# VHH binders against p19838r805to892: the designs that were tried, part 17

Target 1, 88 residues: p19838r805to892
Amino acid sequence: QGDMKQLAEDVKLQLYKLLEIPDPDKNWATLAQKLGLGILNNAFRLSPAPSKTLMDNYEVSGGTVRELVEALRQMGYTEAIEVIQAAS
Below, E stands for the ipSAE of ESMFold2; O stands for the ipSAE of OpenDDE; V2 stands for 0.75 times the mean of E and O plus 0.25 times the DockQ between their complexes.

## First folded at step 13 (VHH; framework vhh_8k46_1)

Design w6 (at its last look DockQ between E and O 0.85; V2 from the best seeds 0.74)
Fold by OpenDDE, look of step 13:
Structure w6 (fold): chain B 88 residues (1-88), chain A 121 residues (1-121)
Amino acid sequence: as target 1 above (88 residues)
Amino acid sequence: AVQLQASGGGFVQPGGSLRLSCAASGFTFSSYIMGWFRQAPGKEREFVSSITGSGDYTYYADSVEGRFTISRDNSKNTVYLQMNSLRAEDTATYYCAAKPDSGYLSRYDYWGQGTQVTVSS
C-alpha cells in the first residue's frame, strides 16, 4: 500500500460517504483524531465536505494508505477498510 | 418556524463592494454554523464561506479567500458577508444557510431565500 494518490477517485468518494455519518465512532472527526489531524477539526467541519477536506489534508501531509487503514482499523470501521482493500 | 432572510444584494462594478446580511429566527442562532452559498445560472450551487456558532472560526472557498469576510452578531441573530474586490465571476444568487454546530454532517438544515449579486461593467 502506498500514497493516497494511488487511491482512485471513486474509492475516495466512497470513503467520503462512509465518513460523513452521525456515528461518533465511525466519522471523519474520529478518523482525524486517529490520524493526528484533530486540531483541524474546526476547519474540517466548516468546510463544505469535511471528509474530503480531511483526506486532502492527510494526503498533502504525506499520509499513507497503510496508516489510513490502520486508523480505520482502530475505529473498527471494517466497511471502510474493505472499500480500500477492494481497490488494491 | 425557521426563517433565514438575506438582503444586501445589488449591482456593482468590478472592484466594488457589497455587504450581505442574513437575519435568522426560529432556532438557537449561536448553536449553528452559518454559511453562505451562491449559484450562478447554469452552474451548481457552490460553497462560499462559513462561520462557527461562536464566531471563533471561519472558512472560505479558495475563490473568495482574501476578498470576502464572514462575520456574525449573535445578539442580532445575523450573519454577514462583506464582499470586496468583486469580480464578474462573483455574479450569482447568494444564499445563507444554517447547520448545527454539533454533529458531523456537511448538509445544511436550513436555507434562506436568495439575494442577487450582479457584478458587471
Scores: ipSAE 0.792, ipTM 0.909, lowest interface PAE 0.5, mean pLDDT 95
Fold by ESMFold2, look of step 13:
Structure w6 (fold): chain B 88 residues (1-88), chain A 121 residues (1-121)
Amino acid sequence: as target 1 above (88 residues)
Amino acid sequence: AVQLQASGGGFVQPGGSLRLSCAASGFTFSSYIMGWFRQAPGKEREFVSSITGSGDYTYYADSVEGRFTISRDNSKNTVYLQMNSLRAEDTATYYCAAKPDSGYLSRYDYWGQGTQVTVSS
């Protein structure tokens, strides 16, 4: 029973861009591992929009915004956390 | 310089088959995800299929899954798209593209010039 639908679409779009940078720590693949979705990383990387595909899968699997923020905190990704929290 | 040369397009009747090829040079082919995209006149370019650098994993748009098969031959620096059960809606210019397999970006770095596929009675 997730609550990802509470995030506005423009917030999600900002997150997609923040997760698709050439950073070994602050990327969608690392986030997927923190969210327990790392087994799907081949599918994410092959999709036309890896970060969106990850986030859609997380939402469908019942993911919560709270868990998303905690995963981003574990990654040290303060900018991504601020985007979410500014919209809450 | 990087080159992606797509070929194998043509005119075919509905239900027919075509095989597209894309020959690559100027980069380490096996380190790149290869993708196929298509664009019909007046429409936006859309994703068709992609394959990992090793060839071990593939991905397909819903509209083509089960009808199209992507493959690659790293010894020939070539990616293929086998297109079966073609429909009029598959009419488009088909482009091959490449992005690093180790990267995190959604955009493809390199693009071919495309090859025309026309499916008509």
Scores: ipSAE 0.603, ipTM 0.839, lowest interface PAE 1.0, mean pLDDT 92
ESMFold2 (binder alone), look of step 13: mean pLDDT 84; pTM 0.836

## First folded at step 14 (VHH; framework vhh_8k46_1)

Design x1 (at its last look DockQ between E and O 0.92; V2 from the best seeds 0.68)
Fold by OpenDDE, look of step 14:
Structure x1 (fold): chain B 88 residues (1-88), chain A 121 residues (1-121)
Amino acid sequence: as target 1 above (88 residues)
Amino acid sequence: AVQLQASGGGFVQPGGSLRLSCAASGFTFSSYLMGWFRQAPGKEREFVSSISGSGDYTYYADSVEGRFTISRDNSKNTVYLQMNSLRAEDTATYYCAAKPDHGYLSRYDYWGQGTQVTVSS
């Protein structure tokens, strides 16, 4: 079972913004690949808010905050990690 | 200058059908993801459907899934929205929008004028 519900809404909103950037190494698409959801990237891309759609799907699939942070670490996205850690 | 011109709106009874069109100009149409949005009175604008630049991928809001079909003709620089089994709650001003299909950002750069769809018995 996932624990993404532990993240406050404002934290999620901050993450959405951080993942909606024109950086191929630090965007929602790269995160999706790290989380094993890359096969859904076309759907995410076509959604009105790709980063939100990604995270919603991640949560529904039972994703964990720990795995999310690990994926972000692999991306070297320290700012995104700090947002999560500051809220914990 | 970029232009998105939507048409095809009108009055229909519940269960009826409409087909919206959006003619685009001023940008490389096939390189853009096209989307449809709608706004009902007193409500926020909401996403309806989108289609990739190539037309190979489509996406729908849950509220219209199975009833609406988005398509595009890149030779005509036009995106379409076939709306079947229309409901009263589909009543809204419908907007065509475009954003670069590069897979990074969610922002729609271009917006067209709205076309009114009214579903009422």
Scores: ipSAE 0.450, ipTM 0.781, lowest interface PAE 1.0, mean pLDDT 93
Fold by ESMFold2, look of step 14:
Structure x1 (fold): chain B 88 residues (1-88), chain A 121 residues (1-121)
Amino acid sequence: as target 1 above (88 residues)
Amino acid sequence: AVQLQASGGGFVQPGGSLRLSCAASGFTFSSYLMGWFRQAPGKEREFVSSISGSGDYTYYADSVEGRFTISRDNSKNTVYLQMNSLRAEDTATYYCAAKPDHGYLSRYDYWGQGTQVTVSS
């Protein structure tokens, strides 16, 4: 069972901005792959808000904050981890 | 000189159909993801539909899925929106927009001037 509802909306908004940058490794598409959602990347790309669409799908699928942080660690995305940890 | 020229709007009764066209120039059309947006007076502009550069993938807002169909013809540099089963709440100015396909950003770079769709009995 997921616990993504524990993240404040302000934290989620910061994460969306951090994931929508022109970096080949630190982006929503790479995160989707780490979270096992990479097969949906074409749908995320075509949506009006790719990072939000990814994160909403992850949340409704029962995703956890622990698994999110681990995926960000595997990406080397220290800044994204820090915004989550500062909120917890 | 990028241009997006939307056309095909008009007055139609509820339950009717319209087909919008958007002719593009000034960029490599097949490398761009195309979208349709709409805005009614006093409301925020909202997403309607999008289509990948190749045309292989599409996406629809929930409010129009099953009634609207987006398509493109890359030989004519044109994107289309077939609108069926029109309702009064579909009344708006419709805009086409373009952004590079396969990017990570949400914002669209280029916008057309729009075409008016009015659904009223």
Scores: ipSAE 0.743, ipTM 0.896, lowest interface PAE 0.6, mean pLDDT 93
ESMFold2 (binder alone), look of step 14: mean pLDDT 84; pTM 0.838

Design x2 (at its last look DockQ between E and O 0.88; V2 from the best seeds 0.77)
Fold by ESMFold2, look of step 14:
Structure x2 (fold): chain B 88 residues (1-88), chain A 121 residues (1-121)
Amino acid sequence: as target 1 above (88 residues)
Amino acid sequence: AVQLQASGGGFVQPGGSLRLSCAASGFTFSSYIMGWFRQAPGKEREFVSSISGSGDYTYYADSVEGRFTISRDNSKNTVYLQMNSLRAEDTATYYCAARPDHGYLSRYDYWGQGTQVTVSS
């Protein structure tokens, strides 16, 4: 059950910024790996907006907000979880 | 000082071809992702294509995929854009840009002056 369309656009924009920082654990590449999309990381890396490209791919593949939050928990990324949960 | 000099633009009819070049200096070229962007008057700059530092991976905007080919020659510090099947909508100033091929940021730090491509009947 894909439900990523239920996240508001401003929440997604905040999440993109949180994932594009120079942190070895709290970045879009690590999230892609946790979401089972790590094989696409060279494409994400080369896109003009890696975190958005990752999130769009996840959404069109039927990804859920629940699985996204779980991946962020596995990364220890509490701030990103709070952005999702505070707006929903 | 870092320099990116784009060249190879010109006038071409629809369906024609052009090859852009961007000569780079002042940084370790093979450690940088190279990108092509374009901007038409009154429009925002848009992404066209990018290529990894090694040249092994490429990425294309949907509007150009299948028509444009990015490549690089690290021995000449030069990135290329082969543009085939040109359309009026491809008319723009084309810019090359560079960003480090490491980390997780996507911002391009270095920009060239651009070269004009005009596709007109």
Scores: ipSAE 0.664, ipTM 0.868, lowest interface PAE 0.9, mean pLDDT 92
Fold by OpenDDE, look of step 14:
Structure x2 (fold): chain B 88 residues (1-88), chain A 121 residues (1-121)
Amino acid sequence: as target 1 above (88 residues)
Amino acid sequence: AVQLQASGGGFVQPGGSLRLSCAASGFTFSSYIMGWFRQAPGKEREFVSSISGSGDYTYYADSVEGRFTISRDNSKNTVYLQMNSLRAEDTATYYCAARPDHGYLSRYDYWGQGTQVTVSS
């Protein structure tokens, strides 16, 4: 069972902003691939908020904060990890 | 110069249908995601639907899913929005927009003039 609901809305909003950047290594598409949701990237891209759409799907799929942090760590996205950990 | 010209708006009764068109020029149409947005009086502009450059992928807002269909004809540089089962809450000015079908940003670079859709008894 996932626990993404434990992340506060303001934390999620910060993450959305961090993930919607023109950095191929630190964007929502790369995160989606790390989380095993990369096959949905074409759909995410078409959404008005790809990062949010990704996160919503991740949550519905039973994703965990731990796995999210691990994925971000693999991306080397320290800033995103810090946002999550600062709220914990 | 980039141009997006929307048309097809009008007055319809609830349950009725309309088909919007947006003719594009000034950019490589097939390389762009085309989107439809709408804005009702006193409300913020909201996303309605988008379609990939090739037309192979589409996305819809929950509020229009199952009722609206977005499509495109790249030979005509035109994107369409078929709106069925229209509701009063669909009343808005509808806008056509375009953004590159690459990259990771969701911001639309080009916007057309709006076409009014009014659903009322």
Scores: ipSAE 0.809, ipTM 0.912, lowest interface PAE 0.5, mean pLDDT 95
ESMFold2 (binder alone), look of step 14: mean pLDDT 84; pTM 0.841

Design x3 (at its last look DockQ between E and O 0.92; V2 from the best seeds 0.80)
Fold by ESMFold2, look of step 14:
Structure x3 (fold): chain B 88 residues (1-88), chain A 121 residues (1-121)
Amino acid sequence: as target 1 above (88 residues)
Amino acid sequence: AVQLQASGGGFVQPGGSLRLSCAASGFTFSSYIMAWFRQAPGKEREFVSSISGSGDYTYYADSVKGRFTISRDNSKNTVYLQMNSLRAEDTATYYCAAKPDHGYLSRYDYWGQGTQVTVSS
């Protein structure tokens, strides 16, 4: 049972920007792997908004905010976690 | 300098077909995702389709799936958009764009000047 709808749209927009940087550890492709969605990375890469496409797929798959935060923690992505937590 | 030159636009009846071409120069073509975007007057530019540097993977906006086919010929540094079953809503200026393949950014680095497609009557 997912709860990604609880994140405000402006929080999601901030996350998209944070995941679209040239960092080998802190990018949408690494997050996709941590969330079990890595097999879709070619589709995400080719979409007009890779981070949004990843996050939309995660949400419709029943993903939770708790699992998202844990994945970001495993990536060491403190700034992204803070964006989520500041909204709660 | 980098150039993307789109061509092949024109006037067509609803249900007709057009094939757009975009000739590229000034960068390693096969290392770039190529894409088509379109913009109708008074509207925001929207994504149409993209193709990986190798040509093995493609992506389409829902509004064009099944009607448009993107392809590329890396020996000619050219990307194509075959547009079938055209509708009035497809009327727009069509732009080709390029960004490095396997990067993490959503933005496209290079843009063509565009070619006009008008579907009417």
Scores: ipSAE 0.708, ipTM 0.883, lowest interface PAE 0.7, mean pLDDT 93
Fold by OpenDDE, look of step 14:
Parts: sequence; structure tokens; C-alpha cells
Structure x3 (fold): chain B 88 residues (1-88), chain A 121 residues (1-121)
Amino acid sequence: as target 1 above (88 residues)
Amino acid sequence: AVQLQASGGGFVQPGGSLRLSCAASGFTFSSYIMAWFRQAPGKEREFVSSISGSGDYTYYADSVKGRFTISRDNSKNTVYLQMNSLRAEDTATYYCAAKPDHGYLSRYDYWGQGTQVTVSS
């Protein structure tokens, strides 16, 4: 059972922005792969907000903040981790 | 120069149908996601539908699912939006947009001129 609902909306908005950048290693598509949702990347890309669509699907799938942070760590995305940890 | 030219808008009654077209030029059409957006007076522009470069994948806003169908003909550099079961709330200026299919960003690089769709009894 996930706990993504514990993240405040402003935190999520910050994450969305951080994940929609032209960095091949620090983007929503890479995060999706780390979270096991990479097979949906075509759908995410076609959505109006890929990072948001990813995170919404992650939440619905029962994802956890801990697993999200771990995925971001694997990506080396320190800025994104800090956004989450600062809200904790 | 990049051009997106939308057409097909008009006046229809509720329950009616329209088919929008957007002719593209100035870029490698098949390498771009094509999308339709719409903007009603006093409202923000909203996403309607998108289609991958190959046409194999489509995406729809919840408000138009089951009623609208996006398609493309890459041999004609054209994207289409078949709009069925039209409602008053579908009234808006419809815009064609394009972004690279290989990109990660949500923003669209190219925008066309709008075509007006008015659904009214």
C-alpha cells in the first residue's frame, strides 16, 4: 500500500518540473524505468504532463515515497531527493 | 519555415460531428507527436488528444474519450481529429501542435492557427 498521498501538492509540482528537463539521466522517462513503469513511457510522453502522469500512475499502483527516493538515488538526482526530504 | 494549418471547424448541433485537419510542413512530420488543444473563451488552453509519430499510440483527455479519435497520415503530413457526439462544452478554438517524439518535455515546439468549433442548438 502506497503513501504517495503524504507528499504535499507543492512538493509534487516541484518534482514535476525537475523531471521534465532535457537531461537524459534525470527525467521522467528514466524515473519510470527505475520504478518499473517504463513500458508506459509512450503513454506518458503523449500525455499533457508526462511527469505528472507518471507519478499519478505510480501512486495508483501503490508506490511508496521510499521507493521513489530510492529510484531518484539510483538516478543520482540529488535535487529531487532534497525536495522530498525537505518536506518530511 | 514550420507551418501548421488547421481546418474543419464550424457550427454544429449537439450530437453532431466534425472532422478537423491539420496540415504540417517545415519539419520531419513522422518524428513528431501531433496534438490537439482547445481553448474556450475565458478558459485556459486544455489538452485534447495526441498521437505518436508512427501513429501507433494515442492519448485522450478524459473529457473526450470515446467521442474523439485522433489519427494521422504521414504521407500527407496531416493529423486529424474526428469529433463525434459533440457537446456544448466542446465549443472552443482548436489548435494543432507538435513536439518531438523522442523528447521528454511537455511543451510543444510548434503551434498552428486555431479553428473555431461551435456546438449549439
Scores: ipSAE 0.824, ipTM 0.923, lowest interface PAE 0.5, mean pLDDT 95
ESMFold2 (binder alone), look of step 14: mean pLDDT 84; pTM 0.840

Design x4 (at its last look DockQ between E and O 0.62; V2 from the best seeds 0.54)
Fold by ESMFold2, look of step 14:
Structure x4 (fold): chain B 88 residues (1-88), chain A 121 residues (1-121)
Amino acid sequence: as target 1 above (88 residues)
Amino acid sequence: AVQLQASGGGFVQPGGSLRLSCAASGFTFSSYIMGWFRQAPGKEREFVSSISGSGDYTYYADSVEGRFTISRDNSKNTVYLQMNSLRAEDTATYYCARKPDHGYLSRYDYWGQGTQVTVSS
């Protein structure tokens, strides 16, 4: 089903940093909304690492890298897309 | 000036209980997520629990869920950690910290001094 395990841990760590910069448009909470996980944002913001918690939840829910890239594109987050594509 | 003063630590036997308090001043308390963290000697600081500014939402590390309860009283600017069924591995310095309760912020921006909890036979 999902293929998020194909992303190397180094790539995930880079994504966490990019999603935790306090930008109103390019952040983990906006990504959660785009991935259909916005209802869980109360849990994510209370966790010690919101972007990791979001990404772990997305992975165990069967999320795909393709859908992740599409969500990032909808956010206009080109740098995050490049991090994923460079790992291809 | 922002202050977070944790207290209520002590010595307790396994299976015992303690209640920690963290008194806050110098900021709008209800606008902040409050978190409890702990650090044992030679180990990295680890997350224990957090509570939203309103108190309506809580989060627990797996290792403490069911044994610890976080709560807050915004009229007293205080967050609490009720620790039941204590184990030797709960021995640590416990710290309270704050994070703005803004929907996308990730990092705690102020840390208290901590209070020592020692669980030993």
Scores: ipSAE 0.580, ipTM 0.818, lowest interface PAE 1.0, mean pLDDT 91
Fold by OpenDDE, look of step 14:
Structure x4 (fold): chain B 88 residues (1-88), chain A 121 residues (1-121)
Amino acid sequence: as target 1 above (88 residues)
Amino acid sequence: AVQLQASGGGFVQPGGSLRLSCAASGFTFSSYIMGWFRQAPGKEREFVSSISGSGDYTYYADSVEGRFTISRDNSKNTVYLQMNSLRAEDTATYYCARKPDHGYLSRYDYWGQGTQVTVSS
């Protein structure tokens, strides 16, 4: 059972912004791959806000904050991790 | 100049169908994602559906999934929205928009005029 609902809305908004940057190693598409949702990247790309769509799908699929942090860690995205940890 | 012209809106009863069209010009149509949005009075504009440049991929809002079908004819520079099983809550002004297909930084950057859809008994 996922616990992404424990993240405050402002934290999610910060994550959305951080994941929509011109860095191939730190964008939503790379995160999706790390989370096992990479097959949906073409669909996410079609959405008005790919990072939000990814996060919403991750939450609905039962994703956990722990797994999210781990994925971000694999990406070396320290800033995104700090956003989550600062809110915890 | 970039132009997007939507049409096909109208009045229908619940359970009815409409087909919206959006004619595009002034840009390489097949290079862009095309999308439909809608806005009801007093509500925020919301995403409805989108389709990739080639037409190979589509995406739908949960609220319209299974009822609406987006398609495109690149030879006609037109994107369509087939709306079936219409509900009162589908009542809104519908807009088509383009989105550059350049990956994670892309966003909808041009909007056409709206076409009104009213679902009422």
Scores: ipSAE 0.435, ipTM 0.788, lowest interface PAE 1.0, mean pLDDT 93
ESMFold2 (binder alone), look of step 14: mean pLDDT 88; pTM 0.879

Design x5 (at its last look DockQ between E and O 0.90; V2 from the best seeds 0.82)
Fold by ESMFold2, look of step 14:
Structure x5 (fold): chain B 88 residues (1-88), chain A 121 residues (1-121)
Amino acid sequence: as target 1 above (88 residues)
Amino acid sequence: AVQLQASGGGFVQPGGSLRLSCAASGFTFSSYIMGWFRQAPGKEREFVSSISGSGDYTYYADSVEGRFTISRDNSKNTVYLQMNSLRAEDTATYYCAAKPDNSYLSRYDYWGQGTQVTVSS
């Protein structure tokens, strides 16, 4: 049972940009691992929009915003957390 | 200087086939994801397919899955797009593009000039 629909689309767009940077710790591939989707990382990498593809997969699988924030916290990604929390 | 040279376009009837090629130079080909994109007049450019640097993984847009096959020959620095069961909606200029295989970015760094594919009765 997920609640990712609570995130506005413009918040998701900001997150996509934040996750598509050349940082070894603060990227969509690391997030996918923490969300239990790491086995799909080659598919995400090859998709036209890796962060969006990851996020869509997470939402369809019933992912929650709380677990997303916790994964970002474990990555130390304060900027991404603030984008989510500013929208709440 | 990086160059991507797409070729193999042409005129074909619906149901027909074409094979596109894209010859690459100026970078380590096997270290790059290669992608095919297309743009019809008056429309935005759209993703068609991509292939990992090794060739082990591929990805397709839903609209072409099952009809198009991407492949690469790293000894010839060339990526291919085999297009079968062509439809009028496949009419577009097809572009090849490259980005580093280890990139977390959605954007592609290098773009070819494109080759025209026209599917008409």
Scores: ipSAE 0.726, ipTM 0.888, lowest interface PAE 0.7, mean pLDDT 93
Fold by OpenDDE, look of step 14:
Structure x5 (fold): chain B 88 residues (1-88), chain A 121 residues (1-121)
Amino acid sequence: as target 1 above (88 residues)
Amino acid sequence: AVQLQASGGGFVQPGGSLRLSCAASGFTFSSYIMGWFRQAPGKEREFVSSISGSGDYTYYADSVEGRFTISRDNSKNTVYLQMNSLRAEDTATYYCAAKPDNSYLSRYDYWGQGTQVTVSS
């Protein structure tokens, strides 16, 4: 059972912005792959807010904050990790 | 120069249907995601639907899912929005937009002129 609900909305909004960048190594698409949701990237890409759509799906699938942070670590996205950790 | 020209808007009664078209020029049409947006008076512009460059994938806002169908004809450089079971709340100016198919950004690069859709009894 996931715990993404523990992330405050402002934290999520910050993450959305950090993941909506033209950096192929640090965008939502790469994160989706790390989280095992890469097969949905075509759908996410077509959504009005891909990073939000990703995180919403991740939450619904029972994702955890710990796994999210681990995925971001694998991406080397320290800024995104710091946003999450600063809120904890 | 990039151009997006939308058409097909009009007046319909609730439950009616309309089909919007957007003719594109000035870019490689099949390499772009095409989207439809709408803006009602006093409201922010909202996403309606999008379709991938190949047409193999589509996405819909919850408010139009099951009622609207987006499609495209790459041989005609045109994207369509079939709107069925129209409701009063569908009343808005509808806009066609384009962004590169290989872009993972949410923003659309190109926007067309709006076409008015009015649903009223």
Scores: ipSAE 0.851, ipTM 0.931, lowest interface PAE 0.5, mean pLDDT 96
ESMFold2 (binder alone), look of step 14: mean pLDDT 84; pTM 0.837

Design x6 (at its last look DockQ between E and O 0.91; V2 from the best seeds 0.80)
Fold by ESMFold2, look of step 14:
Structure x6 (fold): chain B 88 residues (1-88), chain A 121 residues (1-121)
Amino acid sequence: as target 1 above (88 residues)
Amino acid sequence: AVQLQASGGGFVQPGGSLRLSCAASGFTFSSYIMGWFRQAPGKEREFVSSISGSGDYTYYADSVEGRFTISRDNSKNTVYLQMNSLRAEDTATYYCAAKPDHTYLSRYDYWGQGTQVTVSS
């Protein structure tokens, strides 16, 4: 059972901004790969909101906040993890 | 020197079709995602469709999927929107826009002037 609905919308908006930067390691495409959604990256990049589209797909698929944090840790993305943890 | 010139709008009956064109200049066309957006008076601008620089991938808003088709001709620096089964709610100014392909950003850099589509009986 996914629990992404536990993240406040404000937290999600902060995450979208953090994932839409010109960084080869700390971006939504890398996160999608870590979450097993990399096969959808062409769709995400063409959507009007790539990070939101990724996160919505992850949530609908039953994704968990725990797995999201672990993926962000594997990316070395401490700031993104802190945004999630500060909301808890 | 960047120009995006949208054309092909007009008045059409419900159920009718229109084909919009957007001629581009001032950038390497095949390296850009091209998008169509629309805005009705009093409403926020909304995404309609986009197409990758190569033309191999497309994306559609739910409200138009199955009725609209985006395409591009890189030899003519032109993107198109074929609009079928038009409805009154499709009435809007339609804008073409461009952003570099293969970025992580959502923002479109360049915007055309727009072309008016009016669907009314």
Scores: ipSAE 0.707, ipTM 0.877, lowest interface PAE 0.7, mean pLDDT 92
Fold by OpenDDE, look of step 14:
Structure x6 (fold): chain B 88 residues (1-88), chain A 121 residues (1-121)
Amino acid sequence: as target 1 above (88 residues)
Amino acid sequence: AVQLQASGGGFVQPGGSLRLSCAASGFTFSSYIMGWFRQAPGKEREFVSSISGSGDYTYYADSVEGRFTISRDNSKNTVYLQMNSLRAEDTATYYCAAKPDHTYLSRYDYWGQGTQVTVSS
């Protein structure tokens, strides 16, 4: 059972911005792969907000904040992790 | 110069159909995701549909899913939006847009002029 609803909306908005960047190592597509949702990347890319679409799907699939942070850690995306931890 | 020229808008009754076209020039068409957006008076522009450069993948807003169909003909540098079962709430100015298929960004680089769609009894 996921707990992504524990993240405040403003935290999610910050994450969306951080993930929609041209950095191939720190973008939503890489995060999707780390979260096991990479097969949906074509759909995410075609959506109006890929990072949000990814996060919404992750939440619906029962994703956890812990696993999200771990994925971001594997990406070395310290700034994104700090956004989440600052809200906790 | 990049150009996106939309056409096909008009007046229809509820339940009617329209087919929008957007002719593109000035960029490598097949390397771009093509999208349709719409804006009603007093409302923000909203996403309607998009299609990958190859045409193999499509995406739709929930509000138009099952009623609208996006397609493209890369030999003609044209993207289409078949709109069926039109509703009053589909009334808006429709815009064609393009963004590189290889980008991770959500924003579209190119925008065309709008074509008006009015659904009214």
Scores: ipSAE 0.813, ipTM 0.914, lowest interface PAE 0.5, mean pLDDT 95
ESMFold2 (binder alone), look of step 14: mean pLDDT 84; pTM 0.836

